# VHH binders against f4i9g2: the designs that were tried, part 12

Target 1, 368 residues: f4i9g2
Amino acid sequence: RSEKSEERRFDQKMSAHGAGIKTSSSAVPFASPKSRFLSKQEKFYPRCTPRLTGPQSRDTPPKRDTGIANEKDWGIDLLNENVNEAGTNEDGSSWFRESGHDLGDNGYRCRWSRMGGRSHDGSSEWTETWWEKSDWTGYKELGVEKSGKNSEGDSWWETWQEVLHQDEWSNLARIERSAQKQAKSGTENAGWYEKWWEKYDAKGWTEKGAHKYGRLNEQSWWEKWGEHYDGRGSVLKWTDKWAETELGTKWGDKWEEKFFSGIGSRQGETWHVSPNSDRWSRTWGEEHFGNGKVHKYGKSTTGESWDIVVDEETYYEAEPHYGWADVVGDSTQLLSIQPRERPPGVYPNLEFGPSPPPEPDLPPDQPQ
Short names: E, the ipSAE of ESMFold2; O, the ipSAE of OpenDDE; V2, 0.75 times the mean of E and O plus 0.25 times the DockQ between their complexes.

## First folded at step 4 (VHH)

Design g5 (framework vhh_3k1k_2; at its last look DockQ between E and O 0.01; V2 from the best seeds 0.00; counts 0 for: pae E 8.2 > 2, placed apart)
Fold by OpenDDE, look of step 4:
Structure g5 (fold): chain B 368 residues (1-368), chain A 122 residues (1-122)
Amino acid sequence: as target 1 above (368 residues)
Amino acid sequence: QVQLVESGGALVQPGGSLRLSCAASGFTFSSYAMRWYRQAPGKEREWVAGISSSGGSTSYEDSVKGRFTISRDDARNTVYLQMNSLKPEDTAVYYCAAPTRPWGTKSEYDYWGQGTQVTVSS
């Protein structure tokens, strides 16, 4: 019973599929940073209509979000190695990337990276620079600069910085944030400028501010505001805005509020000037007693006048909506900056700024 | 530290008058509104009067309107409560209040002195 073991010749056709490593030179598409700047034209609708409406107390303090993007949003990408590279893409566009370290006294170190690109015809270009700085004093800085131009002649520039330093007076750690943005149209008489700053300390002291300016042909607008928190409950907020319309109408709005422990005041003025130079203005004030009563007063150039005490609850923000804890939380990369190793026995020269000149000894008032 | 010291409380007959004083220290007095409160026996503390930081605005509880006048002397860091036409119902411990907390619009955030007793009785 000869069991013929059928040797199934498994013909292993090793099809040597030569995987042609198609080096897909992924042409990094020259993503022309779409100037995101143009889109948020907050239609500053100059409310030039004299609303004959009674004393409109601003019931709620304006919530001002930080205009400074956090470090994550800036996409900081520092190269760890010294790089100096450049290339040309298939489409004729060019790119470069470079990085370096600058060293200085007191353990100063600046790490930076720069990259950019240019279109084949040179009509468009962009540059981005990142840096981190530190020294042995505890100083840390993280920053970004971005700039570019497009074929239409538009140009933009942006900078963002975070700084950790010790306050000279309080010896407290402070975090300061700042940003500047600028854009100009190549085709229109149009431009935009923004300046933002934020200062925080661990005690709750906070300063915030912004300057904004925009122009579009015959239209222009200006906005300034500030917020101050002393960390002890004192709050100061102010706004100053004006605009000019295409028709030649000018409009302005300014207000200030000061509060401490539910007690405080608000004041404001709204005005407009018509093309024929007719001026209208309304001034108003509020005194808050912290007991649910508010003295409201105001007048206008049209004969409106009021002076009343009303039962009204006071609403204000005693603390910044974005404060020390928040900025610390959003500054993880800044805080993670590692200073250079300090040699044993070397202490940072704390250049104590020049001692304020001794107050001139006022001569003792001779007793007449 | 904020300190408030009330004085001027006394026993008076109905229809009488009193002037309460509150000396303030430990803060920039001229920058803040001041308040008077009172607490009658067995009752909750109630607001009586307020004066703005500038002194330009005053407010009163309805029951004391026309009878009581709040004023301030910033040079002396003192707030006053002139009380006229006193009634038995005005019998209470009167407290001067100043802000001590960084937030709030309620009396619970005020600093309280020791108070001064006002008694109106025949």
Scores: ipSAE 0.018, ipTM 0.231, lowest interface PAE 7.1, mean pLDDT 78
Fold by ESMFold2, look of step 4:
Structure g5 (fold): chain B 368 residues (1-368), chain A 122 residues (1-122)
Amino acid sequence: as target 1 above (368 residues)
Amino acid sequence: QVQLVESGGALVQPGGSLRLSCAASGFTFSSYAMRWYRQAPGKEREWVAGISSSGGSTSYEDSVKGRFTISRDDARNTVYLQMNSLKPEDTAVYYCAAPTRPWGTKSEYDYWGQGTQVTVSS
């Protein structure tokens, strides 16, 4: 097993005159009350010694809050030939692997590989599919889908993809990564779902975000956040997290920030709703003027309020810490996908007796 | 499809006791939290009590704490509200509801009964 720790991050509430510092992160998971839900340890537990060349078992569920993997973390290795094979291990478990090659219009090509296994009694099962796609528009895609269940009753599903395409409006190259992850516990009324995305273009435009939700017994939670960098110094970040119990108690935090050249704003709300719909709320805001002055304000439903101007330098993340150059460097396999050759034109299908068909016109070897 | 049927409402004197029942059908009762609400004439419907799907957690509106007890019997698909030390202000139509959410989604829905009248007066 690996030792796991949750990095717990709580938004701080600041009173008007005594404090004005908020700690927020667009990627920080919402802190939940005490729960019985634990991260499941990845299991690799050999039950037998393989005798054949069958695929290695891949029955480990995804983990929460791990974002989008790099392509190398998957180990995608598509087969050069089409195969369709299956076998049975000595312990009675079965396996298969297959691969194929699909063609379509406009140079569409998909190479894929699919593998899986199942224990003798069906208590464990896994499937994983890899693919690469391309067409003549310059589109390229790598992808993975996996699913499975283990003998402890856990089940999971995960997709991952990485895409190169040309943006319709700007005509710039874009690299986009995304993942969906889902896991359900076999031992508790518990499970979770995450959707992550990252988008980059060559001029520094960057968009990232996540939608997450889950349940542990009688509590459910949701988390959404986004980051947007326009590549010209403008940044927008936001988060919206909330949770509830079956009995109707709800609570949450949300905030956003917008900045350009040291000028911008932050604002947020922390709230709580009782089962009878009584609502407590506290809002806050900051306006940053770019001159060393910051207007801080807020109020609550319990009558608290503040409205103050302070001397404070403005700090915010003006550039993404992972951007176009980084994603290009991490996308070597995606970028190496070779599209189908373009045909030079139409070649007639002529039949001559024992002679081969006429050769197509080739580019001249001679310069003009 | 889903049905909730309240019963047990009656006319009682102040200080009396009454037990309400809500029979559920058309869904897996043990997977749902259950709540009681009440509505007096001319007033908004208000939450009274709730019980988790497992029965391990309960909660009550402040004005009924210590007087009302919510419980459930999953074998009979029934939720109960035991009301003691009744006061004239408890006069209302009482409704049961099953406000649970599908696992792993951000959705909300309620199932409601037709209500049962409780009247506390001399």
Scores: ipSAE 0.013, ipTM 0.542, lowest interface PAE 8.2, mean pLDDT 77
ESMFold2 (binder alone), look of step 4: mean pLDDT 81; pTM 0.825

Design g6 (framework vhh_surovatamig_d1; at its last look DockQ between E and O 0.02; V2 from the best seeds 0.00; counts 0 for: pae O 13.1 > 2, grease 24.4 > 24.2, placed apart)
Fold by OpenDDE, look of step 4:
Structure g6 (fold): chain B 368 residues (1-368), chain A 122 residues (1-122)
Amino acid sequence: as target 1 above (368 residues)
Amino acid sequence: EVQLVESGGGLVQPGGSLRLSCAASGFTFSSYAMRWVRQAPGKGLEWVAGISSSGGSTDYVDSVKGRFTISRDNAKKSLYLQMNSLRAEDTAVYYCAAPYRPWGTKYSYDYRGQGTLVTVSS
């Protein structure tokens, strides 16, 4: 009786559960920062047509909004941890992110984050940097820098900065804001530049200004303006604009206003120069007496002239429309920066730097 | 002596056209900006148009823009005002004027001619 040993072939189906390590390659989308620079090209319509309308007294001073983006708009993204990472996306683009803390003397601290990306071919790249700085004295700084280039050769650079510091002389807190923007075309002789600054103190002193420049081949324009508020009611505003057209025509508009307690003056000039160097200009002025009367005068190079006193109410902004309260309100992140503790042994230099020597009394102008 | 002699005025119907002329003498015409001014009955003197010394730049009061054209011929020492699409409100004595500002003075004066009457009436 032949015992048929049934060889049970144990087919060990080793189910190789290949644990697919889902490398979640967080493809940081190469968000090519669309150069938003091109869209806000306010179509500088070269109003080269001399508005032959007599300088319409600007009934109301131009309200100038802050040209400096707020903290939210800059998208400040400071990493809380020290990071040093880089990767390559599926499309061959690369990215990096890094962060750090720099510690310096006197309680100085700088937190920074930097991010960037590059296209697979290297034709496009972008970098963004954020930082916050502080020291034991109460100095605080928040800033952003953004730059990039695209495949067309366009390049852009932007920076934004907020600073809180105590004025050395007045011991007043000041907030200073600044911004710079630049873009250049890779294909055309074209570029745009903006510089903005704002300074505020708690007493209402305010300084604002901007320089803007644009070029497109043979066309160019610039704009400069400033505003000064002393916090006591004194106001100075000015604007200077200039443009050159493709045809070689130049035109400009400038004005200034000064006011204190309802009394003040406005003056301005509008001009154009033709390609053949013929110049036309109109100058105008206003004297505001604070009594509801305004002396208006002006002339042009073409014989227009006026000199009249009119009953007109004086309108000016004695205070900035965007002042201390506003900037403080918009500087939440800046204000939230924690200062470091004063290092042991570090004392405030009470050395009030020598008061600048009194400017030598200019000798009294001898009465001629 | 500065002399300005206006001519070309007359009666014209609304929508009509006139060309005023001014003959200048007694000064270097080509060195001065010139202007037309007008005085309507019972109204003050009003600036109408101006032209630079070279003729390269012109300016107009708003009410006449697009209708009036100021020009000059420096060789002929002549100033012109082409007036088109005339309106009743354009009725006035028109004067050729040479602005003069004495040295060191804040005020400018006009040398003007006797004027030429433009009447726009139906």
Scores: ipSAE 0.000, ipTM 0.195, lowest interface PAE 13.1, mean pLDDT 79
Fold by ESMFold2, look of step 4:
Structure g6 (fold): chain B 368 residues (1-368), chain A 122 residues (1-122)
Amino acid sequence: as target 1 above (368 residues)
Amino acid sequence: EVQLVESGGGLVQPGGSLRLSCAASGFTFSSYAMRWVRQAPGKGLEWVAGISSSGGSTDYVDSVKGRFTISRDNAKKSLYLQMNSLRAEDTAVYYCAAPYRPWGTKYSYDYRGQGTLVTVSS
């Protein structure tokens, strides 16, 4: 192999968030997802705003790499009364606004609002649905779904939700947020999909992560990362990013860290695979003893190796910067959802439902 | 219904040339990158060359760089491999292939033809 790689020393503290970790000295090019679609999203021009009454036009795709919004960022404002309205703007575009309630077993209630618009010639359209759900088990959910297309053939879909429930195993309250976002270009072989989640419980357990992918013509990329705090001082973070070309060249970088009380490890791999399956790889690791000494080691398929102990301070995020107290403070609309009133003598079903299955790696195959 | 049909193989002396063709049908040819792979007697499959869906990028295994040229004609739904300065070690069955990755997934699928035999011998 004729390729040589260089990498920055491993003694600086780094965040494991998908937006916060970069290995800037890697010899193998690594495609960054942050900049790939910013130009596309920023080039879209919103349609005319309604002049009088009616929802604001929402024919713009979601932005990439934004993480999960707080409920205030959406401005969810469900109507107390049944609504079924429609109108036409001065530019000939149409809009509608609906609302309603669905009732079900065990005190289930879903309040929802749906709105949308369509250009005069039908080439551009959008919809957005908001909802609020509750039942007598204490489950509460606040959510948004939006989708649309524009006259250039671009299409998009996005969901967001925030959930309060009682965990069957621990009996602790949990707040969970999730989002899915996607967009496809109508004029080039381009698009992206992202799935995000955040989970919190009342004892400080926190889990966050993302799965992302995208394609722009001849290049595609994937990013996965996770972050886990057990609420008792243990932390696990990891990132796995990779890219490939249509010709089959692949490259990537992955790493993880695990820590408790200043003791733990980091390890990672930078790799490159040619279209004929020839693989170059460089692995590295750090073991932190909690006494100011760090064992650093590594090797590569080209024969590079090291195995040393150095004097270094151990730095890592021992607690999440955003945790249970923060999410409770930012979830007032979710927490204020009032369940249906119980008739006298009616008690909730104490049976806990199964957790939703883990989502597959597949993105939604069309905007909604 | 996806079909890839290779042609142009045959017997040739060392130092000679051959041009392989692959006719594609049953899919949107211009949306897929294409590749040539080969299998020498008693060996596994070896990737030889690849070309992007637009034809704007190509790549080759080192042993054929400078000797082989991959090309495509999206209007004719055809893939080509011009093979010059052939060597005995180029003897193999050559296959036309299309790696297909469904939108946004980690998985890939290969469509592959029946192959065309190239024999380099005097």
Scores: ipSAE 0.005, ipTM 0.417, lowest interface PAE 10.7, mean pLDDT 76
ESMFold2 (binder alone), look of step 4: mean pLDDT 84; pTM 0.840

## First folded at step 5 (VHH; framework vhh_3k1k_2)

Design h1
Fold by ESMFold2-Fast, scan of step 5:
Structure h1 (fold): chain B 368 residues (1-368), chain A 122 residues (1-122)
Amino acid sequence: as target 1 above (368 residues)
Amino acid sequence: QVQLVESGGALVQPGGSLRLSCAASGFTFSSYAMRWYRQAPGKEREWVAGISSSGGSTSYEDSVKGRFTISRDDARNTVYLQMNSLKPEDTAVYYCAAGTRTWGTKTSYDYWGQGTQVTVSS
């Protein structure tokens, strides 16, 4: 088994068959190798940037790595500059910066800044657009759209926005955040897509989720997760991850938990399907009664089973899925947006405000 | 418009060898993974072998592993199944199938040939 997809399939099967009773209380995350598999995916990252001694720090796209949150805001500072300029680097590549400022009804204000570059022959290019919006209703929005392609035909795009809704008179606030990212290879049938969102309100209602899928070395994978908190003690959290090869082998892990006031349940499944549709699975569950007793049960297609009641206090330790700062960076700039000055005695019209930019769809060249 | 045409099926004695061919037309062959399936009398159709769209990976059902070899020739739009050390239990109609996916969807094997009969007996 020399191919990376064959190695992953082998490792996943071993993991699934090796699952023990003592591991039934938690889902095992889908392990991604930190070797060539991830480094090959990194070739989708745009590499056509200006090679100048002046503007390069502002014109360089943020790292894709979600662990470098403070660098994801590199372009946002350009909103404070009113610059329209262009230039050519020594290697013949070109770069540009544009800015604009739009005003509308009900105090609507949109400031935007766009920058980009192109190789000498036009075979590589990238563009980055940042915007902020506000109006007199207390609405604030930050957003970005980034895209690029290189001379090998690799292409990528990314968009994210965060929105604050705030009622001046009631001091109620809602925050909504979303991000979508995609990269495609120009030389092989490979790429990935990610969508992530979170919403919070002043009453403690919270929703978070993500949808991901990708393809590399004739292996495809999908990942979905969600979290819901009602602000009244109800919790719903779930994850569903699975993968397949072009040769018809599929495998996955999924789990969910629901809790309210220390009473609840968890359940999960690890599964594998052969090219002949033969299914192996291992399922597990827990019922928490809130009285110091927990019912634990499970079974596998290979004949392992358990069904026991144990003395165990229900201990909810929230290990949340990754958050906004891990995906895009911090949101300090959203709160610092300066709305257009409101004349004395003028009250906002709640019927009119800027619409958030539409959530981006997958391009037609990726037919679904 | 899409066609898969299997050929090479024959009567062969136990221990013999045979090579099956599947000629493809009506689609971009190099973008598709290819599989061989077989169906013996009174049994359900079963997967035998597969080869990825790049040709970089292959996979086999356990009972044929080490005896059968799948390969492809993208210049000729053809997939092959080399069958060695044939056994009576390999007697079946052999089908080729082509599979691909729309971006973001599961791989599907929606294109099938009409089959070629392989009989292994003395």
Scores: ipSAE 0.406, ipTM 0.772, lowest interface PAE 2.5, mean pLDDT 72

Design h10
Fold by ESMFold2-Fast, scan of step 5:
Structure h10 (fold): chain B 368 residues (1-368), chain A 122 residues (1-122)
Amino acid sequence: as target 1 above (368 residues)
Amino acid sequence: QVQLVESGGALVQPGGSLRLSCAASGFTFSSYAMRWYRQAPGKEREWVAGISSSGGSTSYEDSVKGRFTISRDDARNTVYLQMNSLKPEDTAVYYCAATTLTWGTRVYYDYWGQGTQVTVSS
């Protein structure tokens, strides 16, 4: 491929200059936002789109990031139709639509609608499932899951969900949004996976992040980032991007920063590992004292180093979670979910379990 | 059962050439990248060359660049190392290895051969 050819030519050029740096500039940078991102990794994201069109199929899942979600446009109103039907088209392909609702303990209710299609020989198929869930703890969830495969062996799945956690006794409210998408080629060793999430509470706590993964034949790449705001001026941000090849070459760039009221630190590393396990890296850091002084330091395995204190004002505006009202407003569909009526004198069962496990590095093959 | 069998090792004079072969069985050869390593007496095993699962990419240790060429024949489940302009420093047991990159995380499953001896001396 042209991208891999460009990478090989780049490596040859860097070698001709006697450089030990294969993924970064030979200049000695101080920490800056502009030096933290590797744009090359984005060009290796292959895109696979569903090619199967079926009755009542949706090509794009609803996105709540812009507040544009409309039940009419996004198929959420299908939950209100409660119809079960199936048929066969003249070309021998089949389709179905089914719906139901499930009840469980503690007032649990799930309303769902599912539809799908299948080619005559079963070489192509697709499914869409839409749901809303609630229980007596104040929990509400709205979601969609889509999956399919085509006659070329391509497969894909995607999901998004929005969840409200609200405890009647503690008066805690938290909204979480997330989406996952994956596509895999049936003819090449290629695919991509993307997950993003946003979490907000009524007190201004905010957590955002994304995990991206791609593979094109002999190369895989990852991009992960997170942001955390406590609503009181504390900010944590980090990014970690890396790539690996079947030939054992690995490289990456990572950084983190932690600030409160202009006082804090940044640090990062750009690194490369050869197939022979020879490692090059450049590490850097900044300490911000909030007094007009910044300590900047760093080193590389090729002998570059610096350790200085400079007169520099730190302007770092934390992104506060001021958008709780906007988040709640954008969640009108979620908030419209009506839970089962709770009989007088029946109390919700509030179980406090361990924290959820950390998100794994391995992308799931399919949603549950 | 997975097996890698190296062959082609011999005694050659400095400046000579050899072609090593590695025959694979027991796994889907075309899905694996193939690599050559060598180990000289009293030294650690070092990587020499690699070829991607597609055959579209190759890589070499600096001391062998321009002298060694790695190639593969998926129809025969075989990887080759063409060694030209051999030097006494190339004297070693040569091993082939198969590795793959697992979806989502890197998990290298290294299958190794028994090795073939290359000796470069007059």
Scores: ipSAE 0.342, ipTM 0.744, lowest interface PAE 3.0, mean pLDDT 73

